VH-VL binders against Large ribosomal subunit protein eL31 (rpl31e). Designs and how they scored, part 1

Every score and structure here is a prediction.

Target 1, 104 residues: Large ribosomal subunit protein eL31 (rpl31e), of Aeropyrum pernix (q9yd25)
Amino acid sequence: MPSEGTWVYVVNLRRVYWGRRTRRAIRAVRMVREFVRRHTKADEVVIDNELNNYIWSRSREKPPARVKIIVSIREEEPEEGGERIRKAVVRLAGRKLRPGRYKG
Structure headers, positions and changes below count from the first letter of each chain, unless a header shows other numbers; Kabat numbers aren't used for antibody chains.
F, E and O stand for the ipSAE by ESMFold2-Fast, ESMFold2 and OpenDDE, each averaged over both directions (binder to target, target to binder). V2 = 0.75 x the mean of E and O + 0.25 x the DockQ between their complexes.
[cut] stands for letters that were removed.
The coordinates of atoms that the task and the answers printed are left out; those that the model quotes come from them. Centres of patches stay.

## First folded at step 6 (VH-VL)

Design c01 (from C2 with light chain S95Y; framework fv_ciduvectamig_arm2)
Fold by ESMFold2-Fast, scan of step 6:
Structure c01 (fold): chain C 104 residues (1-104), chain A 124 residues (1-124), chain B 110 residues (1-110)
Amino acid sequence: as target 1 above (104 residues)
Amino acid sequence: QVQLQQSGPRLVRPSQTLSLTCAISGDSVSSNSAAWSWIRQSPSRGLEWLGRTYYRSDWYNDYAVSVKSRITVNPDTSRNQFTLQLNSVTPEDTALYYCARHDYDSEGYYFDYWGQGTLVTVSS
Amino acid sequence: QSALTQPASVSGSPGQSITISCTGTSSDVGGWNYVSWYQQHPDKAPKVLLYEVSNRPSGVSSRFSGSKSGNTASLTISGLQAEDQADYHCSSYTYDSTYVFGGGTKLTVL
């Protein structure tokens, strides 16, 4: 399991193209959220506006059936106290980045 | 490679609209990885990000909460430029205004190129 | 006020190292690896020194380094030189898909 840090993933969105256009963006965003939740065990997943808008706009077209993302994982204490919350924040990755741990 | 050149009136009356233009060379305003921002600088507030426009098959904008009700950032693809409109200005809008780029594909979420800055004074 | 907290001023002598701190919250500095630092000389636009905490753009001296612990990022300038005298600004991307800046730090090289 990744504990904390920054990771680059490629999410397969191929299944999105099997459905109707109006459902593609909703399904694609869910697939990214589920992928991140599954791979990081995050309690909360925050998706950057540019990533969200990229997925929504490209769902109207025939783009590559994958999206490369950067995921930053952090455990934080809630203001009220109690158990630590694991949070993942997700943005679009640049084309040069390779899947795996991001060192910079 | 990329250059940003600002233009627009330097004196604006209170209650009027502040309008500035940023002309882009070396990149396209509609580049799918770039986003184009307005940032201002004043002695009292320091640097303050105002908003951005960006193209991802459709045009999108994001704005800072402090100016959201008064601000528009608009692209112009035919002239390869983008503009700031800030309505109902007050003397507190007096600042150096910069345009700037981030590009997630080149090196990420930071401002890699800046315009030269335009001092706008709001005064009667 | 500024969203991120920086000291108003720091000073050092040529050859020394100085460090400038930048403190935010868990939804900006603490939440991402998206802290950048900008150098600004008088009457000039800011110029990027570091991005994503510690990465240097082409042409930036290795004398400039960055780190982050919790909600605080730090810029360290080693081997201080007269031309380093400038204002230094930190910035972070946020969970709200916006940018925030610190108040700026004036570095004086004595």
Scores: ipSAE 0.570, ipTM 0.865, lowest interface PAE 1.6, mean pLDDT 86

Design c02 (from C2 with light chain S95W; framework fv_ciduvectamig_arm2)
Fold by ESMFold2-Fast, scan of step 6:
Structure c02 (fold): chain C 104 residues (1-104), chain A 124 residues (1-124), chain B 110 residues (1-110)
Amino acid sequence: as target 1 above (104 residues)
Amino acid sequence: QVQLQQSGPRLVRPSQTLSLTCAISGDSVSSNSAAWSWIRQSPSRGLEWLGRTYYRSDWYNDYAVSVKSRITVNPDTSRNQFTLQLNSVTPEDTALYYCARHDYDSEGYYFDYWGQGTLVTVSS
Amino acid sequence: QSALTQPASVSGSPGQSITISCTGTSSDVGGWNYVSWYQQHPDKAPKVLLYEVSNRPSGVSSRFSGSKSGNTASLTISGLQAEDQADYHCSSYTWDSTYVFGGGTKLTVL
């Protein structure tokens, strides 16, 4: 499990085809959020506008079978004391990136 | 290969609408990986990103909060160009205006191609 | 009012190294690996110099290097040359799906 850093993942979205067609985009976005939360243990997941819009525009009744994402992970201290909050921000990855830790 | 060419200088009066055009060659304004931005530069504020338009099976726009109420960035697929409209201009809008591209498929949210810039002067 | 903080100016002599800092917040410089640097000569549009903190486009000299620690990114120019005299701008993509820029740094080469 990554502590902090940048990671490339491929999310399989084929399961969204099994449900109601009119809610496929909503389910696809939810699956990406749940995937990131599960794999990073993030308390907050922020999805970049271009990724969100990519899923919505392609996914209305026909979501993409998979999506490749880049996830950036940060831990932040609250205003005073308390435990660190893990945040993940997610964007579309380019076609040539391989899954795993991304250095640059 | 990609080139961005902008319209010529503008002299605009306060309260009027500024309109600028950026013509694209070597790429399509409706490319599914590119996004097309307007950025301005003034001595007092430096470089300032204003907004972008992009095609992902449908058209989307994102705008900077500071200009969101006054700005529209629109594509024109027939002429392979995109435009900036900025309403209710003030002398504070005096700047060099640039169009620029980012492309998420290049694996970095950065501006890889820029237009030559358009000088905009807002004065009475 | 620039969102990212850069020194207004920096100077060096040919052959020396200089570093320009760029400080933001956890939702821009600290939150993404998407800090870029642009070089701008007088009367010219900015040109990308570095992207994703440390990557160089084709044609950019290895004398230019980038790094990031926390909320501060740095551009280092080694072996200063006269043609390096220019303005340098940092930029970062943000968690709000926008771009922010620094105020720019004027580099003077003696």
Scores: ipSAE 0.608, ipTM 0.875, lowest interface PAE 1.6, mean pLDDT 86

Design c03 (from C2 with light chain S95L; framework fv_ciduvectamig_arm2)
Fold by ESMFold2-Fast, scan of step 6:
Structure c03 (fold): chain C 104 residues (1-104), chain A 124 residues (1-124), chain B 110 residues (1-110)
Amino acid sequence: as target 1 above (104 residues)
Amino acid sequence: QVQLQQSGPRLVRPSQTLSLTCAISGDSVSSNSAAWSWIRQSPSRGLEWLGRTYYRSDWYNDYAVSVKSRITVNPDTSRNQFTLQLNSVTPEDTALYYCARHDYDSEGYYFDYWGQGTLVTVSS
Amino acid sequence: QSALTQPASVSGSPGQSITISCTGTSSDVGGWNYVSWYQQHPDKAPKVLLYEVSNRPSGVSSRFSGSKSGNTASLTISGLQAEDQADYHCSSYTLDSTYVFGGGTKLTVL
């Protein structure tokens, strides 16, 4: 599992094409969220507006086949108290970044 | 490389609309990795980010909560520029206004190019 | 009232090292590694010095370094030079997909 830090992933969205076209954008966002939860074991996933808007606008009928994301992992106390939670924060990655641990 | 050139009125009366333009060269306002922001600077409040516009297969805007009810940031692809409109200005809107770019393909959320700045005074 | 807290001023002598802090919350500085630092000389637009906490753009001296611990980011300038006299601003991208800035720090080189 990733330590607290930053990681680059490529999410394969081809599975979303099996479904009806009218729901592909919703499926794509959900698939990114599920991918991040599974790979980081995060309790909460926050998706940046530019990533969300990229998926939404491109995928009304046909989402991108893949999306490259940067995921930052941290642990924090919840605002309303309780035990520490593991939070993943997700944004669009540049095309030249390689999957794996992001240095910097 | 990339250059941002600002223009617009430097004097605005209270209750009027502040309008500034940022002309872009060396990049496209519709570049799908870039976002185009307005930032202002005053002695009392320091630097304040106001909002941005960006193209990701469609146009989107994000705005700071403090100005959200009064602000519009709009692209113009035909002239390769974007504009700030700030409605119902008060003397507290007196500031140096900058346009600036971030580009996630250049690795991130920081302002790599800035316009020259425009001092806008709001007074009667 | 700035969102991020910086000291108003700092001073040092040529050759000295100085550090400027920038304190935010878990929704900005502490949320991810999107802290940037800008240098501003009088009557000039800010110029990026560091991005993503510690990365330097081409042309920025290795005397400038950055770090972050929890909700506090720090800019360190080693080997102070007269031309370093300027205002220094920290900024962070936020979990609400906005930007916030610190109040700025005036560096005086004695």
Scores: ipSAE 0.570, ipTM 0.873, lowest interface PAE 1.8, mean pLDDT 87

Design c04 (from C2 with light chain S97R; framework fv_ciduvectamig_arm2)
Fold by ESMFold2-Fast, scan of step 6:
Structure c04 (fold): chain C 104 residues (1-104), chain A 124 residues (1-124), chain B 110 residues (1-110)
Amino acid sequence: as target 1 above (104 residues)
Amino acid sequence: QVQLQQSGPRLVRPSQTLSLTCAISGDSVSSNSAAWSWIRQSPSRGLEWLGRTYYRSDWYNDYAVSVKSRITVNPDTSRNQFTLQLNSVTPEDTALYYCARHDYDSEGYYFDYWGQGTLVTVSS
Amino acid sequence: QSALTQPASVSGSPGQSITISCTGTSSDVGGWNYVSWYQQHPDKAPKVLLYEVSNRPSGVSSRFSGSKSGNTASLTISGLQAEDQADYHCSSYTSDRTYVFGGGTKLTVL
């Protein structure tokens, strides 16, 4: 993986429907976080409020079956000092963005 | 091309409600990638973000703490516009008011289009 | 009294480089990668120069670059030109889901 850049992914959330209905939105948000960690190898994954609200908006039991996300990767120095960390910021992608890698 | 066009009264009396409208062309107020903000500028406070409205399967708002008790930012899908309502104004609310957009489709969290600005004076 | 601290003014000569700092706290500049820089000419709305610390929108000159270390973000303008004379504002997203701005820096190109 490149150290910095922007990617658009479509995350399949159908697996949340195999679990208990009352926790589907919570599980969906966790699936997005784990998907990003796995694909980007980020040390820190930040889920944007708009994305979180989109997943929760219908109800806890009816999150979307898939979600298109835009992920921005940055190398960042922690506030306390230490080695640089790889930080991923995850946002709801616009309908017109195609999945793939986007130029910086 | 996105254009934001502002309108509304430029003179408001203390204790009244300040109301401004931002008309949108080239985008939809209910676009799921966009968010619509009001920002003001004054000599004493500089640039100050006031609040935003945005559509993500449902409507959401975020507001600055300094105005939270007095402010409403409200979309109007039928007219493709959004409004600022600021209640109980004082002379300290005298400022140049801007509407602005940020859009995830542009790959960033930043204000990429701004209205022309409206100078609102709060005086008797 | 702005949330973010910028110098009130900076100056430089054509062809030189200048840097403007923007200092906040761990709940804004230090905690988020959402620092933006805006250029404002007299009687005009602000125009975005940089977003998410160092990214340039299409059409913004590569003479404008950004960086961040801890709670301080910096805008560097290389190869100064007369038209760069303007006010420069930094902004950051916050842990409270709001935006804050700096006091602005007036750049004079001598």
Scores: ipSAE 0.034, ipTM 0.683, lowest interface PAE 7.1, mean pLDDT 82

Design c05 (from C2 with light chain S95Y S97K; framework fv_ciduvectamig_arm2)
Fold by ESMFold2-Fast, scan of step 6:
Structure c05 (fold): chain C 104 residues (1-104), chain A 124 residues (1-124), chain B 110 residues (1-110)
Amino acid sequence: as target 1 above (104 residues)
Amino acid sequence: QVQLQQSGPRLVRPSQTLSLTCAISGDSVSSNSAAWSWIRQSPSRGLEWLGRTYYRSDWYNDYAVSVKSRITVNPDTSRNQFTLQLNSVTPEDTALYYCARHDYDSEGYYFDYWGQGTLVTVSS
Amino acid sequence: QSALTQPASVSGSPGQSITISCTGTSSDVGGWNYVSWYQQHPDKAPKVLLYEVSNRPSGVSSRFSGSKSGNTASLTISGLQAEDQADYHCSSYTYDKTYVFGGGTKLTVL
């Protein structure tokens, strides 16, 4: 796992449709956050406003069935002066960007 | 196809507000996939991104730190355009100003269409 | 000073290859795959040559290629032609949801 780098993923959000209608957008955002944490081992995951709003703009009841994201990893020193933390910033990726992981 | 057409005064006095308009055809200023930016170019500073406006469920703006206290980028959905207002201008604001589009759904975070450019001179 | 570092000028002869570097930080070039390159001829607006480090828009010659290693992105132009004489600008989306540009590189085809 590189300490800093870029990854592009497609996240399948169809599973949110199995839950209560009024919580689908909230669950979709949570699924993206958890997907990124699992795949990047990030300590903190920040969902960019454009991505958050894209999911919500489809309405609370019908978020997109899938979303393509770009994830940037950065190591930051905590404000309280502990160990460095691994922070992932998650943004909406363009339609033609090919999924892939930063390797090496 | 998308076209961006710029208009506005080309001479501004120091301490005044610089105001430019970018008229959009072939796309909507309120498109959920687009963002609309102002970028300037000068010999001393090169290309410099100033700010953007974009619509998702609501309107949002992002601004460069260097101009954040003086800048407003505003959409006008009725006329399908957006504007730059830069307050308290100085001769250092003399530059060629461009409007430009970034489209998240097209091909990522880059400027795919640019206006023709407007040379703005700040002098007394 | 520009946020991204490019050489001020580069030169080559027709048929040669040249490379232009663009160096930033982990908050821009090194952080993600959103480096773009723009070609600018005199008195014209910049035109996108490459996006997402290495992708070419339709109509851009395969002579233009891009790569990235760590905090440095590179534009390579192979088989130089007279029409390639122009300014080249790199740009990156940043961690702070802004865009930064390099200082630009003037390519002279001798």
Scores: ipSAE 0.006, ipTM 0.663, lowest interface PAE 9.0, mean pLDDT 81

Design c07 (from C2 with heavy chain N32D; framework fv_ciduvectamig_arm2)
Fold by ESMFold2-Fast, scan of step 6:
Formats: C-alpha cells, sequence, structure tokens
Structure c07 (fold): chain C 104 residues (1-104), chain A 124 residues (1-124), chain B 110 residues (1-110)
C-alpha cells in the first residue's frame, strides 16, 4: 500500500439503486468510505462536505451511477503518542482528472 | 472570462448588519463545480476565509467557526450574484472584503478569480 | 492568529533566490495536495501564483516554484526581480472543508 500520496478513483455507485429509496444517500456515502478504506487501507476516512453534499443532493433525484474522487493519504502520529494512523481525505475530483496517481 | 464585481455600504455602525454583494459575469452562480466565497483582510489578522455558498442540486453553505453564529452567504440566481451578511458587527470587523471563486473542475480548491475588494469600516 | 505559519518578512537582492515556508498540520498542508500561494501587490487583490503545491497558472514565471514535505510547503523565487516585491500568502484546504491562510510574508527586494 502507498505510504502517502494522492490518487484519483472512480467509484461505482450503481448498487445503491438496489436498496430502499429512503437510504440511498447514506448507502452511497458508505460505499465511498468503504471503497477508500478497502483500496488505501486507511484507518480513518474523512469525506469532504462538497462530496457529501453532492451525493446527498443527487440521491433525492437519481444518485450518480459513479463519482470521481481525489483521495489524499497521510500517515500521522497522534500528538501525545500512540500508534501511527493512516488517514484518507476524500473530495470531489475535477471532471478532467484521469484515474490513477495524481501527479499535480 | 470570469469577473467578480463587489458593491455595498462601506460604513456600518456597530451592532448593525454588514451587507455586501458580489455580481458574477462569465460563469453561473449555480455552476455545479464552483463555490463562491467571502474572504477578508486586515493588518492584524491577515487573510481570513469567512464562508462559501455552492449549488449541488441544492444550495449549501460552509462557514468559518469564528463567524459561524453571525454570518450568512446567500446566492441569488436571478441576478447571478451572491451576498455576505454579517450580523452584530464590531470595530474588529473593519477589513477589506473580497469575494472569490474556487472551481474544482479547474483542478482545485484555490481561488482563481477575486473581486476588486471593498473596504468596510465599522464605526459610529 | 493565522492557522498556517509563515515568516513575517524575507529580503533578498536582485538575482538571488529566496524561500518562504508555510507550516500547518496534517489536517491542512500535510493532509491535502491543495496548497496554493498568492502574490499581492499594494492596493490589489491577491493573485494566484501556485496551486496544488507546485502548479503554475498560465503567465506565471518559472522562477516561482513550490514544494511540500510533511506539514511544510515552500515557495521558492529564483532570480529575484524588483517587481517580485510584494506580500506572499499561503493557503490550504482543510479536512474540515474550510480554507486557512498563513499570516503573509512581506518580500523586500533590496
Amino acid sequence: as target 1 above (104 residues)
Amino acid sequence: QVQLQQSGPRLVRPSQTLSLTCAISGDSVSSDSAAWSWIRQSPSRGLEWLGRTYYRSDWYNDYAVSVKSRITVNPDTSRNQFTLQLNSVTPEDTALYYCARHDYDSEGYYFDYWGQGTLVTVSS
Amino acid sequence: QSALTQPASVSGSPGQSITISCTGTSSDVGGWNYVSWYQQHPDKAPKVLLYEVSNRPSGVSSRFSGSKSGNTASLTISGLQAEDQADYHCSSYTSDSTYVFGGGTKLTVL
């Protein structure tokens, strides 16, 4: 697994349509969080407000079938010691960004 | 080309509401990749982000903790503009106020266009 | 109080190189690839100089370069020119979905 860095992923959200309408947004956000945790091995996943709100708004009408995200990974040590934690911060990616390692 | 043009009163009394408007040309205030922010600048505090409004099927706002209880950033789609309202102002709110855009389709969370700035003085 | 730490001032002579640091935390500079630098001349709005740590907008000289290591981002200006005399501000997006700024650095070209 990468120690630190930034990656662009496309997350398939089509399975959110299989369940009850009333929980689509919750399920979509959970799918994004689980995708990131699974692919990055992050201990903590932080979802940006614009990404969260995008999913919630779209889920009222028709959730996006996929969403393109930027994931920034950092390993950090707690201020007063303890185990290193692997943190992922997730936000909406620009439409022109290609999936893969983000090179700047 | 995107342009942001600011207007509003430049003198506000303590305890009143500071109200500024940012008119947008070359983009839509309801663009689904853009967010519209207010940022102020003072000699003592430097640049300070206050909040933003953005459209993602619904309108949303995010605000800085320091002003959250007093601030509203509102879009007006009919005039293609957005406003800042800051309640219960004190002399410490005296600053140069800017509106600015970020657009994640331009690859980032950075401010690519800024208004000209409005110096607002809070005094009696 | 600025969230990000910058030196208050820096100076150099024409032709020299200078570096301005911007130190934050893992929730801003360290956690995101969205560090930007703004140049501000007197009586003007800030202008984006670098975005995403090291990218230059069209029209920005290659004399301006950026890097990041851990919680510290750096702006380097090579071949200093008189017109570089300005205030320089760093900014970062945060894990709280907000923006923070540094205190600004006044560059004097002597």
Scores: ipSAE 0.552, ipTM 0.862, lowest interface PAE 2.0, mean pLDDT 86

Design c08 (from C2 with heavy chain N32D S33Y; framework fv_ciduvectamig_arm2)
Fold by ESMFold2-Fast, scan of step 6:
Structure c08 (fold): chain C 104 residues (1-104), chain A 124 residues (1-124), chain B 110 residues (1-110)
Amino acid sequence: as target 1 above (104 residues)
Amino acid sequence: QVQLQQSGPRLVRPSQTLSLTCAISGDSVSSDYAAWSWIRQSPSRGLEWLGRTYYRSDWYNDYAVSVKSRITVNPDTSRNQFTLQLNSVTPEDTALYYCARHDYDSEGYYFDYWGQGTLVTVSS
Amino acid sequence: QSALTQPASVSGSPGQSITISCTGTSSDVGGWNYVSWYQQHPDKAPKVLLYEVSNRPSGVSSRFSGSKSGNTASLTISGLQAEDQADYHCSSYTSDSTYVFGGGTKLTVL
């Protein structure tokens, strides 16, 4: 479970192929969000528009089999006295990035 | 390698549509990791990002809230270019306009290539 | 005015180090590691100087370095040279999938 930092993951989306065609893109985006929540323990997950649109355009009926993402994790205390919030922001990764911890 | 060349009218009257074109060489406007933006610069507001267009099996646009009701950024794959249309202009739209690229394969959200800039004056 | 706060001007002498700050919110500078800095000489388009807070493109001198703490990013120029006299602009990607810029900082080399 990473503390703070930037990580590159490959998310397997093959499971969305088993299900209703009309909801595959919705399911794929949900799978990315849930993957990030489970692997980073983030309280809030923000998915970038270009990542969202990449999934939607390639998966109106058939989502990509996998997607490579960059996840930046930050912990915040929202207004002094509140509980700590763990936030993950997720974007589409370039082809040259390898899975694992990324300083950047 | 990548070059962005701007063209379009430099004088526009209030209430009319501001229209600029950015011609691309060294890359494709439909490159699957590129996005193509318009950014303007004025003394009163500094640099201001206006919007972008990008291809991911389909065309998408994102726009800044401040201009969203008046702006269209359109790609043209056959001419390898993209355009800015800004409707109902006022003197406040007088600015130096740039087109620019970001590219995820360059591993970041930043503008790696810029056009030369076009000064657009809105006056009667 | 601008979404990100930069000092309007900064000055230094040749050989000195100067730092320019760029302050935003948790939805931009604080929330992402996608802060970039651009150098702009008179009558020229901006040129990327740093991206992802501290990364330098090929051809950019190691005299330029970047850092970020909380909602504030900083550009440091060491060994200041006359040709560094220019405008410096910070930018950040946002949680709304947009870009914001600072007001720009005029660097004068005295």
Scores: ipSAE 0.503, ipTM 0.852, lowest interface PAE 2.3, mean pLDDT 85

Design c09 (from C2 with heavy chain S57D; framework fv_ciduvectamig_arm2)
Fold by ESMFold2-Fast, scan of step 6:
Structure c09 (fold): chain C 104 residues (1-104), chain A 124 residues (1-124), chain B 110 residues (1-110)
Amino acid sequence: as target 1 above (104 residues)
Amino acid sequence: QVQLQQSGPRLVRPSQTLSLTCAISGDSVSSNSAAWSWIRQSPSRGLEWLGRTYYRDDWYNDYAVSVKSRITVNPDTSRNQFTLQLNSVTPEDTALYYCARHDYDSEGYYFDYWGQGTLVTVSS
Amino acid sequence: QSALTQPASVSGSPGQSITISCTGTSSDVGGWNYVSWYQQHPDKAPKVLLYEVSNRPSGVSSRFSGSKSGNTASLTISGLQAEDQADYHCSSYTSDSTYVFGGGTKLTVL
């Protein structure tokens, strides 16, 4: 289980392209969100604008089979006070980054 | 190698529109891993990111909240350039303006190439 | 007023080490590896020194190193040289998909 830190993952999106075209981008974003929740146990998942827009652009016709993401995780106290929440911020990763823990 | 070259008027009157152009060589403005930003620098406020444009099967923009109502960052694929338009300028918009690139294929969200800068003065 | 807090100035002597701090919030510097550092000499555009907290672009001296603890990132310059005299700016990508900068730090090499 990942602690606080940053990880690079590759998410398989092929499954979302079965079925209706009108819902593919929504399903792809949902799959990324659920992948991150499942692998990081985050309470809150924030999808970066460039990642969101990449998925929407790729959902039209010739979609990529996978997307590489950077996930940054921390435990954070809410504004109103309360117990710590585990928050993940998800960005589009460059091609050169290898899956696994990101140390830079 | 990537090079960014800026042009545009250096004196703008209050209430007018500030307009600058950034010409790109060594990369395409429609490169699907790159994003093209405008950043300004003033003695009183330091460096401020203003906004970016980028192509991901369609054009998208993100803007800083402080300028969002007045700003347009617009690409021109035929000339391989992008522009800044900032409406209703005030003397507070006097600054050195830079264009810059980030490219996520180059491992990050940081500015790896910058234009030379354009000093824009807003005065009558 | 800058989003990230840096000291206005720092100074050191040739051969010594100095550290410049950059303090933000959990939505920028604190939570994630979004921090970059830029060096700016007079009348020049900023040049990237470090990205993602501690990574050096090709051609940047190993005398420049970066770290982060909590909401504060730090740039350390070891073996100070006269040419290091410049302004240093920190920056972070944010959870709002924007960029923020610090106020800049003027380094004087005495």
Scores: ipSAE 0.424, ipTM 0.844, lowest interface PAE 2.9, mean pLDDT 86

Design c10 (from C2 with heavy chain D58K; framework fv_ciduvectamig_arm2)
Fold by ESMFold2-Fast, scan of step 6:
Structure c10 (fold): chain C 104 residues (1-104), chain A 124 residues (1-124), chain B 110 residues (1-110)
Amino acid sequence: as target 1 above (104 residues)
Amino acid sequence: QVQLQQSGPRLVRPSQTLSLTCAISGDSVSSNSAAWSWIRQSPSRGLEWLGRTYYRSKWYNDYAVSVKSRITVNPDTSRNQFTLQLNSVTPEDTALYYCARHDYDSEGYYFDYWGQGTLVTVSS
Amino acid sequence: QSALTQPASVSGSPGQSITISCTGTSSDVGGWNYVSWYQQHPDKAPKVLLYEVSNRPSGVSSRFSGSKSGNTASLTISGLQAEDQADYHCSSYTSDSTYVFGGGTKLTVL
């Protein structure tokens, strides 16, 4: 994994359906965060409001089985100095984007 | 394809509410990939994003912290338009106001279509 | 002041290249790949030139290119033409799910 760049992923949310309806949105958002941490090794994961709200609204009665996301990865220096942190910011991807590197 | 057309009063007195409308053609205000913003421009502060509204099974709003206590951005699905209401205006709210769209299905968080702009003067 | 810092003005002659910088923080330009550049001619609405740092919308000339290093994004205009005389604005999405803009740069083509 390079130190920075942009990638498209598809996250499988099917397992959200195994739980009670009242917890589906919470579990779906957590699954997206865990997926991003695992695949990017990010220290910090920021979920965009439109992605968060899409999952919450779609997970209430007819949640999606999958969500396509764009993840941008950056190295940041902490305010106090010291070792760099790896930050991932995550938003909704359009339907036409293919999984893989966004720029290629 | 998409066209945004603005209307509303161009003169507002201090302490009143500034109200502008943005009429949409070529897209639906309730499109589930679009978000509809208000942005203003003044010589002293340049461009300033004020807020947006968008539909994802229900309506959501996000607002800039500088105006959050005074602003409402509201959709009107029956007329396919959205409005800006900015309360308790002062002369510092004098600016050229734009409506604009971003659409995540267009693969970018940027403003791809803009209204023509409305110059609003706040004075007595 | 504006959230993002741009030079107030820049100038160049036809055929030259110029670069405009846009400096923010780790919560906007530095943290996100969602920097956009807009061109604005007098009495017109802004028009998108670049999005997500370096991507060009259909119809935008390849003379416009973008890059980012740390907290600073840059717009480069190569082969400068008279019609490039305009105001240029940078914008970034933020960790708060909002947009911020720079103060704008006036480009004069000599």
Scores: ipSAE 0.613, ipTM 0.871, lowest interface PAE 1.5, mean pLDDT 87

